VH-VL binders against Asparagine synthetase domain-containing protein 1 (ASNSD1). Designs and how they scored, part 13

Target 1, 186 residues: Asparagine synthetase domain-containing protein 1 (ASNSD1), of Gallus gallus (Chicken) (q5zjn0r2to187)
Amino acid sequence: CGICCVVALSSQHTICDYFSKDLHCHLRRRGPDSSQQLIKTVSEPSYECFFSGHVLHLRGLMTPQPLEDVNNNIFFWNGEIFNGVHVGDSENDTEVMFRHLALCSSEADILSLFSSLRGPWSFIYYQASGHSLWFGRDYFGRRSLLWQLSNVSDGAFCLTSVSVNSESCNQCQEVPASGIFKMDLR
Key: E = the ipSAE of ESMFold2; O = the ipSAE of OpenDDE; V2 = 0.75 times the mean of E and O plus 0.25 times the DockQ between their complexes.

## First folded at step 11 (VH-VL; framework fv_levilimab)

Design p4 (from w33 with heavy chain S31R S103T; at its last look DockQ between E and O 0.04; V2 from the best seeds 0.00; counts 0 for: pae E 14.7 > 2, placed apart)
Fold by OpenDDE, look of step 11:
Structure p4 (fold): chain C 186 residues (1-186), chain A 119 residues (1-119), chain B 111 residues (1-111)
Amino acid sequence: as target 1 above (186 residues)
Amino acid sequence: QVQLVQSGGGLVQPGGSLRLSCAASGFTFSRYYMSWVRQAPGKGLEWVSGIYSGGSTHYGDSVKGRFTISRDNAKNTVYLQLNSLRAEDTAMYYCARGYSYGTWYFDLWGQGTLVTVSS
Amino acid sequence: DIQLTQSPSSVSVSVGERVTIDCKSSQSVLYSSNNYLNWYQQKPGQAPQLLIYWASTRESGVPDRFSGSGSGTDFTLTISSLQAEDAAVYYCQQYYSLPLTFGQGTKLEIK
């Protein structure tokens, strides 16, 4: 799957300006079965998130990404659950994970959930109420997830599962496979 | 051997307190959601409380504010502190293990501990 | 809260006969093509034992004569050929949402 999240705080540019055609193309190639985009604009605190998901259907029901729930949480999943969380034969890993995330009431719960997982994965999870962006990879880093953070105050933060040779991702680096990251968007 | 062994309980007067313990063995305790389920004499099953490995707790409405569930992962033990006990709290209390994280069908049960609240 | 209502409350059946126990939920417990409904068996003087999970999957060690069916709000536990050892109280339980809830139970007696 191709997953991408761009966060802009107070930019003179539209959020889409940070999402290059090349990046989109590479993302689509990773997940040709379904493509979806979503924008979340928050006025207080002031930030905008752009989500672009591209799904490769492997097993179960095809679930377009990103997922969104009634609480405006957004979720990307790029992985396979081998163990740790039970996935029924007819279930989709993404939906199962998103459901479990909704049952978490603390950071510790979220950490415990992901710690229990076996298999390759990377994820992006936006919590609307907490204005938080969670992301990470499995301990072995088997699913790529890159980040780029601008040093400019009006810059954008980008997470992507694909690397491209473009201005938008020229300094992208792999997210360390050392745990889960939480970014406060406030 | 995979098992849950319960202790505590007994006879207590209304308004009193008890602490129940459930010791786990044979599996990675810290990975599982643990619950207490009670059964009044001659009645059905009632879910009382649950706790995630990360410490978040859940309670049935009938026990909120009076009961406290906790766990010590280092000791592979889940506890239920019963305060302000009432006659209607009289029941057999079972600890139970959820099958998986967030998947609450209980595939392992303790032997039960009887709590009797009577004047 | 999701309420579960079982029927019948009690039943007496002879060995070898077919038995069905129904469980109705106040709202759907279906999510992502799976039903978050379980069945337990509790024999006298014992703790409950898991029989069926996800409405139709038998727990390991459960005899083939036990089966679960249904979807959404209507579920059924079936014992195809009742055995003497099946005398027990049976409970349905939902884990679709908290709080977890049980049906009131069905007492199965052997004639």
Scores: ipSAE 0.027, ipTM 0.685, lowest interface PAE 3.3, mean pLDDT 90
Fold by ESMFold2, look of step 11:
Order: structure tokens, then sequence, then C-alpha cells
Structure p4 (fold): chain C 186 residues (1-186), chain A 119 residues (1-119), chain B 111 residues (1-111)
């Protein structure tokens, strides 16, 4: 599946291209069945997040991504759950994981949830109440997730499952499979 | 066929109201930033308003408080409600498609809808 | 607000000749090594059409004779071998900051 997340701090007065036509085309190629874009603009603390996703039919019913819940949390999932969390025959991994994340009340709960999983996966989770962006990959890194660290000093942070050799995504690198990451947007 | 088809223009008195519509086909409308750009007779282009795929809106200073942009992703349609119209609002109004956040180059345009504000 | 000033306002040129159109921004539109400037072509009686984005990237289907260059505050659209169908008004547009703004236009006529 193709996923992309761009975070911009609102102290920036600059219109920035975090999402080029080339990247959009590559996302469509990876996930032609469904696509969705969401923008979250927050004034205090100041930030703006762009979420764009394309999803193929994954285990069970097709689920458009990103998902958003009633508490304004946002979730991307690219993967399969072999074990560690129950997924019924008519359920899909994205919905099941988002439901479990919505029930987590602490960082330890979130870490424990992902540590119990078996299967290839990568995810992005925006937790609105905590102004936090969580992301990571399974232990073996079997699902693509890239980050662009060269733009962080410019007030931007990018995550994508698609490598595009453009000015917007130049020097994108694989997110290490060794952990789960949290970015505090405050 | 990828296209934007506009409707809703016409002649209106100063102080009046008008609603413009722009219907999309041939592409996934819900993934795009939609914008309105106007061109007064014999003049250049002026950006009027835009709306993100998720519903956040922007307005040019000359129309803030008078115009309202909205979208219906289920109907693949973007709207511009024009209120408190003035003679200076007389223009050809174009809807245009752009990429979302930070990527505001408009690669698809509607045919234009003329709005004339005259007594 | 970022003002874009185009020059010349009008130009009349023969088929096959080279044409340049300048666009000057009141402040830099460069961020993260990208120039947030587009060029549009508007033929008589038609809506505008995107030619160039990112200052120098040609939109799909745009002939090779169109090219964009420049950085920061000074930008140029070049038509290297003018064709009769290129008669139009050309606009630059910045997308560095809101409000989005356009240059005043350059009318290109065929002699």
Amino acid sequence: as target 1 above (186 residues)
Amino acid sequence: QVQLVQSGGGLVQPGGSLRLSCAASGFTFSRYYMSWVRQAPGKGLEWVSGIYSGGSTHYGDSVKGRFTISRDNAKNTVYLQLNSLRAEDTAMYYCARGYSYGTWYFDLWGQGTLVTVSS
Amino acid sequence: DIQLTQSPSSVSVSVGERVTIDCKSSQSVLYSSNNYLNWYQQKPGQAPQLLIYWASTRESGVPDRFSGSGSGTDFTLTISSLQAEDAAVYYCQQYYSLPLTFGQGTKLEIK
C-alpha cells in the first residue's frame, strides 16, 4: 500500500511542496483500489499534518485509508497480522488495529500492543489528544516505510512507503525496523 | 474523460447572491484541493478561494466574509456561494484542481462561468 | 502578499523565433531547494492551462520548446521555436504563501 504523511509546524509561513505529482503517481501505482487525503490544522500547539493514502484489498474487506475516528485520531496500516491480535475472517487488520489503539491509555499500552504482533507491518498513528505521531515497522522490516530527515530543521517531517527521487523526497531513507517511534508535535 | 463542468453563473444586482457549482468526473475528486480563480473582463487572474480534501478553507482578502467555498465529495462537486456581490466581483469564475497541502499548481480547469454584477 | 511582475506586457514575434518572458517576485519563493512558481498559458477564449511547475518542470503533454528557469525572485519562461498555436497570454503564479497570486500576464502575438 502507498502511504504518505507530512508534518509542518505552523510557525512556518512558507508554502512547501511535501507531495509532488511524481510521489502521488507512485502512491496510486502501489494502491490503486482506494485513496484518501486528510489535513489536520492545529493552532495551539501550532502544526499542520497532511495524510495521504492508497490501499489495496487487504485481509478481509477493503478499507479506505487513512482511517479517522470520532476523537480525530488518524491511522495508516500496511501489513498483515499472523498472530498476536485476533482478526476474524470478515475483519481487516487496519480496523482491528485502530480499534485496539483507540483503547490504549498510555505509551506502554501502545508499545505492548505492537510488541505482541506477528506478521509484516508498518503503521502511522496520529494521536490527537496527545499531539503525537507514532510510527514504525515490524521487527524484520518487511513492509516499506521511509522517512526524510533532511527537512526536519526546515520545520517539516515526511514519512512515505514510496521512494521518489525528487526534490520533495530526495534522500528518503528506510525507517529502522528496530523500534517504534514517537514524535511530539508540540 | 477527466473534466470539470461548471454551472450557476448569471446576471445579478449589487448586494445579491449567486451560487456557483463545479462538477468533477474522470478522477478521484475527494483527493484534491479545489480552488476558484476569477478573471475580470480584460484583466488577469485572481485567486479567490480554495478548499482542502478534508474540508479546510482559504479565502482571498477581497472576498473574505462574503464568499463561502464548500464541497460534497459524494457528489464530486465544489461550490462557491457569492453573497453581498459588488460590481468589482464581475468576472469569469474558473474552478481548478490542485494537489493538496503545499502543492498549489492547478493542472485541470473548468470551462468558466460568467458572473455579471450590474444594476 | 507576494507580488509578481511580468515583462514584457506584450510581445509580437514571428513563427520560429525565440521568446522570453520574465517574472519577478517581490520576495523569494525558494524553500527547501524548490522554487514555488508556476507558468500558465491562456489561449483566446479558453481557460488557463498549466505549462510549468516548480519553476522548471514541464507539465505532461507540454512541448519541449517550453522551458522555465530562474530561482528566488527572478524567473523566465522561454519558447525556443515559436509556433502559431502559441499565441496566448502567459501568467506566472506563486504558491509559496497565501494568498496565491498571479503575474499580470504577458500577451504573445504572432506577426
Scores: ipSAE 0.000, ipTM 0.481, lowest interface PAE 14.7, mean pLDDT 78
ESMFold2 (binder alone), look of step 11: mean pLDDT 93; pTM 0.949

## First folded at step 12 (VH-VL; framework fv_levilimab)

Design q1 (from p3 with heavy chain S31D; at its last look DockQ between E and O 0.04; V2 from the best seeds 0.00; counts 0 for: pae E 7.2 > 2, placed apart)
Fold by OpenDDE, look of step 12:
Structure q1 (fold): chain C 186 residues (1-186), chain A 119 residues (1-119), chain B 111 residues (1-111)
Amino acid sequence: as target 1 above (186 residues)
Amino acid sequence: QVQLVQSGGGLVQPGGSLRLSCAASGFTFSDYYMSWVRQAPGKGLEWVSGIYSGGSTHYGDSVKGRFTISRDNAKNTVYLQLNSLRAEDTAMYYCARGYSYGEWYFDLWGQGTLVTVSS
Amino acid sequence: DIQLTQSPSSVSVSVGERVTIDCKSSQSVLYSKNNYLNWYQQKPGQAPQLLIYWASTRESGVPDRFSGSGSGTDFTLTISSLQAEDAAVYYCQQYYSLPLTFGQGTKLEIK
């Protein structure tokens, strides 16, 4: 799957300025089965998030990404659950994970959830009420996830599952496969 | 045999404390979400607490701050520490297993432990 | 919290008769085409036993006369032909969200 999240803090530039055509193209190639995007604008605190998901169907029901719930939480999943979380034959692991995340009431719960997983994965999870952005990869880093922080003047943070040599992603680095990250957007 | 065996109940005065134990056997204990469910005499079922395989805990509102659930995976045992007990805590307490991060239907139950809080 | 309301609270039925117990949730427990609702049977002096999970899937060992149906907020447990051993209290339970909650129970007596 191709997953991407761009967060802009106090920028005069549109959030789309940080999303290059090349990046979009590479993301689409990773997930040709479905493409979706959405923008979340928050005034207090002030930030804007752009989400672009491109799904490669592997098993179960195809679920376009990102997922969004009634609480405006947003979830990207790039992985396969081999064990740790039960996924029914008719279920999609993305939806299953998103549901379990909704059941988490603490950081510890979230960490426990991901620690139980077996299989390759990376994820991006936006919690609207907490203005938090979670992301991470499995311990072996089997699913690519890169991050880039723009200069202070631009105030943009990008997460992407694809590496592209573009003006916006030239200095992207792999997210360390050493745990789960939480970013406070406030 | 797959089973849960409970112990640790009894009579206690208000404000007192008890510790309940539930020993699991016949299955991989660390793969399951363990819960305590209680039932006041002649009443329905009430979920009390749950604990993930990794140790994260959840509590019903009626017991928050007073009860503590814990588990020892090496001993295949889940515990419920009951502090600051009240008369309304009088109930049969059941331990039950659910899948860790999957389906929280309780397919295995302990035999129950009676907790009576009375002056 | 999700409240579950069962109806009736009690019922007396003769052996061989059809019995239906309803469970209504205060909000939908449907997610990803699955209903996160379970049914339990509790016989006198015993711990509850799982009957149905995912609203309609029978637990292993549960007789075929037991069935679950419904979706979203309205669910029904059906016993197609009541047997004497079915005298018990039945509970619905949701695990769509925390805290986990049960219905108030339905006492089924045999006439």
Scores: ipSAE 0.021, ipTM 0.645, lowest interface PAE 4.7, mean pLDDT 90
Fold by ESMFold2, look of step 12:
Structure q1 (fold): chain C 186 residues (1-186), chain A 119 residues (1-119), chain B 111 residues (1-111)
Amino acid sequence: as target 1 above (186 residues)
Amino acid sequence: QVQLVQSGGGLVQPGGSLRLSCAASGFTFSDYYMSWVRQAPGKGLEWVSGIYSGGSTHYGDSVKGRFTISRDNAKNTVYLQLNSLRAEDTAMYYCARGYSYGEWYFDLWGQGTLVTVSS
Amino acid sequence: DIQLTQSPSSVSVSVGERVTIDCKSSQSVLYSKNNYLNWYQQKPGQAPQLLIYWASTRESGVPDRFSGSGSGTDFTLTISSLQAEDAAVYYCQQYYSLPLTFGQGTKLEIK
């Protein structure tokens, strides 16, 4: 799967600085079976989040990504669950994980959910009510997730599953596999 | 062949409704932001609405609350539902594509569908 | 809302001559290094067609005689060595901010 999220605190055009035609092409190659993009624009606090998801259908029922629920939360999943959360033979692990996240009522619930998982994974979770962006990788970092911080004046943040050999993407670094991260969008 | 083929439209009375369709072929529809642009007879172009491939939408001020844009990526089709129509909505309606990552220069346009609102 | 004002509103020119069409924006449409300003051509009875994006980048398949220039608030479309098939209405369009807006159009006629 190819996944990307760009958070812009200052201007919608910041997205173009981090999400290019070349990055889009690389994401598409990772997930050729489905592509979706959407944006969340929030006025108080002021920010925009651009989401681009690209799915490779290998097992089970193909689920286009990102997923969005009735509470306007957004979820990306790249991985497989071997143990820790039940996923039935006919179920999709993306939908199962999103359901479990929707049942979490605290930060501790979210951390506990991921601490019990076995398998390769990376994820991005936008929690609308908390104005929060959660993301992380499994303990061994078996699924790619990179981050890129803007200069202070741009006020931007980018998460992506692929790297592009360009000047902006030369600043991309692997998200550490040592934990789960929360970004406060306020 | 890369194209957008439009359907729907016609004559309707004020307060009425219509649904416009725009079917894409020859390109990967889900990679694109889709937009509607209208042109009243003898007048210039007015942007009406747009939609990201994931379903996030934008509307022009003159149509907010009355028009609804939607898309079905499995059918490669974008729709515009026109409700509470007024005489000033009389126009040729075009669909057009732009890039989903905020590069909204429209490099492919449909042939246009005429909507006439008169009593 | 960003208003785009084109001048002239109409122009009549002979084949082979040079034509300029101006577009003035009520606010700058420059962000970072890009101007979010496009030009379209609309021939009678047809949908608009993209000519220029980013103020000066010619769309694939557009003849070399079309060029765009300008930055910030002031933009120009130039047609060098006009051809008979260039008779059309020309529009500028910005996508710097929502709502997307077009200029009122410039009608180009061949003498």
Scores: ipSAE 0.056, ipTM 0.673, lowest interface PAE 7.2, mean pLDDT 85
ESMFold2 (binder alone), look of step 12: mean pLDDT 93; pTM 0.954

Design q2 (from p3 with light chain S32T K33R; at its last fold request DockQ between E and O 0.40; V2 from the best seeds 0.00; counts 0 for: pae O 4.9 > 2)
Fold by OpenDDE, look of step 12:
Structure q2 (fold): chain C 186 residues (1-186), chain A 119 residues (1-119), chain B 111 residues (1-111)
Amino acid sequence: as target 1 above (186 residues)
Amino acid sequence: QVQLVQSGGGLVQPGGSLRLSCAASGFTFSSYYMSWVRQAPGKGLEWVSGIYSGGSTHYGDSVKGRFTISRDNAKNTVYLQLNSLRAEDTAMYYCARGYSYGEWYFDLWGQGTLVTVSS
Amino acid sequence: DIQLTQSPSSVSVSVGERVTIDCKSSQSVLYTRNNYLNWYQQKPGQAPQLLIYWASTRESGVPDRFSGSGSGTDFTLTISSLQAEDAAVYYCQQYYSLPLTFGQGTKLEIK
């Protein structure tokens, strides 16, 4: 799958300015079965998130990404659950994980959930109420996830599953496969 | 063998306290959501409390503020502290294992512990 | 809270006969493609045992004569050919949302 999240804390530029055509093209190639985009604008605190998901169907029914619930939480999943979480034969890993995340009530719960998983995975999870962005990879880093660290005041933070040589992602680095990250967007 | 073994029940006066224990064996205890379910004599099942592996707890409305669920993953044991007991708390208390994280169908049950609250 | 109402509350049936127990939820327990509704069997003097989860999936070791059906708010447990050992109280249970809730139970007796 091709997953991408761009977070802009400044409104000097449109969030789309940080999403290059090249990046979009590479994301689509990773997930040719379905493509979706979503923009979330938050005034208090002030930030904007752009989500772009491109799905490669592996098992179960195809589920376009990102997923969004009634609480405006947003979820990307790039992985396969081999064990740790029960996934029915007709279920999609993404939906199952998103449900479990919704049932978590603490950071510890979230960590426990992911710790139980067996298989390759990376994810991006936006919690609207907490203004938090979660992301991470399995311990072996089997699914790519890169981040762009730029000037917080003038730039945007980007998470992407694909590496491209673009103006917006020239300095992208692999997210360390050392745990789960939580970013406070406030 | 995969099993749950309970202890700690008994007779107590109203306002009293009891602590129930449920020891797990044969599976990775720390990965599972554990629950207590009770059954008053001749009545149906009532979910009492649950606890995530990470420590987050949930309670039925009838026991909130009085009961406390906890777990010791190192000892593979889940506990239920029953305080301010009432006559209506009289029941067989079962510990139960959720199938997996977030899947709360209970595929493993303890043998039950009887709690009797009476003057 | 999601309330589950079973019907009938009790039933007496002869061996070999078909039995159906209904469970109605106060709100849908369907999420995406799964119904978060389970069935338990409790024999006298024993702890409950899981029969069906996800409305229609039999737990390992459960005889084929037991089946679950339904979706959304209406569910049914069916015993295609009642056996003597099936005398028990049956409960439906939802875990769509907290608190977890059970139906009031259906007592099945053998004639």
Scores: ipSAE 0.367, ipTM 0.787, lowest interface PAE 1.8, mean pLDDT 92
Fold by ESMFold2, fold request of step 18:
Structure q2 (fold): chain C 186 residues (1-186), chain A 119 residues (1-119), chain B 111 residues (1-111)
Amino acid sequence: as target 1 above (186 residues)
Amino acid sequence: QVQLVQSGGGLVQPGGSLRLSCAASGFTFSSYYMSWVRQAPGKGLEWVSGIYSGGSTHYGDSVKGRFTISRDNAKNTVYLQLNSLRAEDTAMYYCARGYSYGEWYFDLWGQGTLVTVSS
Amino acid sequence: DIQLTQSPSSVSVSVGERVTIDCKSSQSVLYTRNNYLNWYQQKPGQAPQLLIYWASTRESGVPDRFSGSGSGTDFTLTISSLQAEDAAVYYCQQYYSLPLTFGQGTKLEIK
């Protein structure tokens, strides 16, 4: 599963500044079977988000990612849930998690969800009503998630499952497995 | 053997109280959502209450404020405390197992216990 | 709250015939890809038994003659070749949101 999320917080920087052909090719190689891209442009507060997902179909049809719900929330999931799910139905884990996040009413609910999860995982969750981007990895960091922090002062932020030697992503670092992160896009 | 075994129930006066118990065996009880569903004589099913493995609770509108669901994960048991009972609470009460993360389909049911509220 | 309305309320059918039972939801129970609707069978004197979840997925051990279909607000349980043991009351139940709600039930009798 190759995933990328690019956030532009300033009108001086666009998604094109940070998305390259080389990064796209690397993402596609990680998920060659299907791809989906979404752009969310918000004027108040002012930001733009680009979401790109590339999925590999190993054992039949898989739902393309990212997922979007009727409230314009966006979700990426790379992982497996070991506890409290119906045995033999792991292909639905992405929707199960996405729906449960949508059922959460507070930040404490979201944090409690992830503290109780067992299994390897990484995720990106865009919460439209709160203008928030949540992301993180399981405690052992068993699923890839990287961020690029060098451009944050310029009003841009990048999350990706792949690292590419290019100007847009040449300083990507592994997201720490030490916790769950929230970025306030306001 | 995977099962839910219920106990409690019986005849109680209006305004009285009763506690129902449901003991689980053969599965990791602490990982599941547990629920109570009731059925008045000759009537359909009504969801009563549910509880997440971590202790967060939910209640149907007809029982809010009068019934309390709880669980003891060390004893693999879920309880329903029924207070301020009314004649309309007369029903067969079932405990049922659901799944975490809002996957509320009930694939394991107890045998049921009858609660009769009569003066 | 989401209200579920089943039809018919009662049906009498001969062994070997096909039966359909409908369930209408007052709101969509579709979340992105899956419909959050279950079907249960309750035989006389017994607890309910799960037949179908996610609108169309058979629970383990449920015979192939039972199938669920539909999406959004309109759902159907089909029994393709009725057997005598299928005499029961059938309930749909939504789990899209709390409070959880059931349809009023459909009584299936054998002629």
Scores: ipSAE 0.341, ipTM 0.751, lowest interface PAE 4.1, mean pLDDT 83
ESMFold2, look of step 12: ipSAE 0.153; ipTM 0.687
ESMFold2 (binder alone), look of step 12: mean pLDDT 93; pTM 0.956
ESMFold2, fold request of step 18: ipSAE 0.006, 0.036; ipTM 0.485, 0.642
ESMFold2 (binder alone), fold request of step 18: mean pLDDT 93, 94, 93; pTM 0.956, 0.958, 0.956
OpenDDE, fold request of step 18: ipSAE 0.011, 0.034, 0.019; ipTM 0.564, 0.640, 0.599

Design q3 (from p3 with heavy chain S100D, light chain N35K; at its last look DockQ between E and O 0.05; V2 from the best seeds 0.00; counts 0 for: pae E 15.0 > 2, placed apart)
Fold by ESMFold2, look of step 12:
Structure q3 (fold): chain C 186 residues (1-186), chain A 119 residues (1-119), chain B 111 residues (1-111)
Amino acid sequence: as target 1 above (186 residues)
Amino acid sequence: QVQLVQSGGGLVQPGGSLRLSCAASGFTFSSYYMSWVRQAPGKGLEWVSGIYSGGSTHYGDSVKGRFTISRDNAKNTVYLQLNSLRAEDTAMYYCARGYDYGEWYFDLWGQGTLVTVSS
Amino acid sequence: DIQLTQSPSSVSVSVGERVTIDCKSSQSVLYSKNKYLNWYQQKPGQAPQLLIYWASTRESGVPDRFSGSGSGTDFTLTISSLQAEDAAVYYCQQYYSLPLTFGQGTKLEIK
């Protein structure tokens, strides 16, 4: 799955200032069979998030991403669950993980959920009620997740599962597999 | 053998406090969600509280603010502290094992402990 | 909160007969094809025992005569050939959302 999240923390810039055709094209190469894009614009606190997901349907019952629930939360999942939570024979692990996240009531619940998982994974979770962006990858870093920190002083933050040959992502670094990260958008 | 053995309980005055204990054996206690379920005499089952392996807690509306669930993974024990007890808290209290992170079907139950709240 | 309504509230049947117990949820308890509904059996003087989880999966040691079915909001427990030891109260329970809730129970008696 190719996943991308761009967040703009300042009203001086929009998400389209940081999104390039090169990044979009590379995301489609990872998941050409399905794409979904969502923009979340919040006035107070002021931020704008762009979510883009591209998945392959060729390997059976794959769910298009991102997923959005009735509470406006957004979830991306790139991974496999070997154990730690139940995933039925005909289930999509993305939908199962999203349900578990929706049932978490605290930061400790979220951290405990991911600490119990076995398998390769990376994720992005936007929690609307908390104005929070959670992200991370499994302890061994077996699934790609990159961040671009050079734009943070300019009010932008980028997470992506793809590497691109462009200035917008040439400064991308792998997210450390040392933990689960939370970004407070407030 | 896999079991949950409960202790605590008894007769207590309204407004009083009591602590229930549930000791696990025969399985890796530190990996499971633990829960308390109660049953008033002649009535059905009511979920009371639950706790993740990592210590995060949940409470039913009728006990929120008065009851506290906790666990000691080193002692393989889950506790329920009952405070500000009322007559309607009179019930058989069961501890039960579920699975962490939202798989809350309870496949192992303790024998139950009776709590009676009366003057 | 999700309310579970069982029917009938009580039933009296003879050994060897088929019994069905229904559980209706106020909201769907289906997510990602997972059915977040369990059935418990409670015999007189005993703790509840898990009978069925995921709506239709029989717990280890539960006799073949017990089966569960249903989806969404409507679920059924079936006992295909009632035995005397099946006299008990049966509860459905949802775990789709907190707080966890039980049905009011169905008392099954031998006549």
Scores: ipSAE 0.000, ipTM 0.494, lowest interface PAE 15.0, mean pLDDT 78
Fold by OpenDDE, look of step 12:
Structure q3 (fold): chain C 186 residues (1-186), chain A 119 residues (1-119), chain B 111 residues (1-111)
Amino acid sequence: as target 1 above (186 residues)
Amino acid sequence: QVQLVQSGGGLVQPGGSLRLSCAASGFTFSSYYMSWVRQAPGKGLEWVSGIYSGGSTHYGDSVKGRFTISRDNAKNTVYLQLNSLRAEDTAMYYCARGYDYGEWYFDLWGQGTLVTVSS
Amino acid sequence: DIQLTQSPSSVSVSVGERVTIDCKSSQSVLYSKNKYLNWYQQKPGQAPQLLIYWASTRESGVPDRFSGSGSGTDFTLTISSLQAEDAAVYYCQQYYSLPLTFGQGTKLEIK
C-alpha cells in the first residue's frame, strides 16, 4: 500500500509544496487498486493534514484507505496480522485494527495493542479530538515508513510509505523501528 | 536434521477425500508459514494453500471450499484436508516452509505425496 | 492474479555455456526495496529447491554460477557456466500478492 500523511503547521506553505507529483505517482504505483485522499483543516490549534491512501490488494480483503470514523479519526494500515489480534474470515486487518483502536482509552492501551501484534506492519493514526498523530512500524521494520521534517520555519511533517528521489523527499528517512511515535499537533 | 516428512496420499475416487500430513523437525515449526504446493504429472507447480503460525489461512482459487489447511504446532505438523476431489486434483503434493513475516520463499520442501483421483 | 511467463519453455545447452532464463510478470512485484520474486530448481524425481530469493539473493549452498537479476516485471536467472548437474526444470515464483504463483517452468537439458 501507498500511504501518506502531510501535516502543515504553517500557512506559508501549501500541501502541494510537500506532496509532489512524483510522490503521488509512486504512491499510486504502490497501490493501484484504490486511491483516496482527504484533507483535515483545523483552525484551533492551527494545522492542516493531508491524507493520501493507495491500496494494493495483496492479501485478504481489500479495504480502501484511509479509514475515517464518526469522530474524525483517520487510520492507515500497511501490514498483516499474523497473531495477537483475531481477524475473522470475513474481516480485514485494517478494519479490525481501527476497531480496536477505537476501543483504546489511553496511550497505554494503544501501546499494548500494537505490542501484541505479530507480523509486518506500519500505521498512521490521527486522533482528531486529541490533535495527535500516531505512527510506527513493527520491531523489524518490515513495512517501509519514512518521515520528513521540514525546517522549523516551514512547519511541515510528512509520513510516507514510498521513497522517491525528488526534491520534496530528499531528506526522507526511515522511521525507526524502535516503537510507536505520537506527535502532538498543538 | 531440518526436514519435512509427508504422508497420507493415495488413490481415491472422484468425490472422495484424503488427508495429507507434513511433519516438521529440526526447526521451530510454530514460527513459520507453511504451504502446500502441487504438481500435476508432467506439469508445473501450483500453490494450493498456506497457513500462518497464528492460524490464518489462504487458498488458491481452484481449491477454495474443498480443501482445508490446518496445523498443530504442538505436533509440528501441517495438514491438508482434501474433499470433493476431482480428476484435476491428481498431483504430487508438496509441503513447503515459508516465513511468517510475509517472506514466502520456500526454502524447505517435503518429499512429496502423490494423490491420484481416478474412477 | 499475477501471471508469470518464462522464456524459453525449453532449452538445450552444452556444458560450460552461459544460460539465461527470463521471467516476466503481468504486474510489478516490487514492494519498497524488495523484489518478491524467487527461483527454484527441480531435478527429475525430486522436490523443488530454492535457488534465488528476493530476485538476486542466492540461497545457502547454491553455487556461484547461479545468479538472479531484474526488477519490476522482468527477471532473469543466469547460469554463467552450465554444469551437467544443472539439468532441471526452473521455476520463477512471486509472493508479491496472493495467490502465490509460479511460472510455467523452463526445462533445461544438457547437450
Scores: ipSAE 0.000, ipTM 0.555, lowest interface PAE 11.3, mean pLDDT 89
ESMFold2 (binder alone), look of step 12: mean pLDDT 94; pTM 0.959

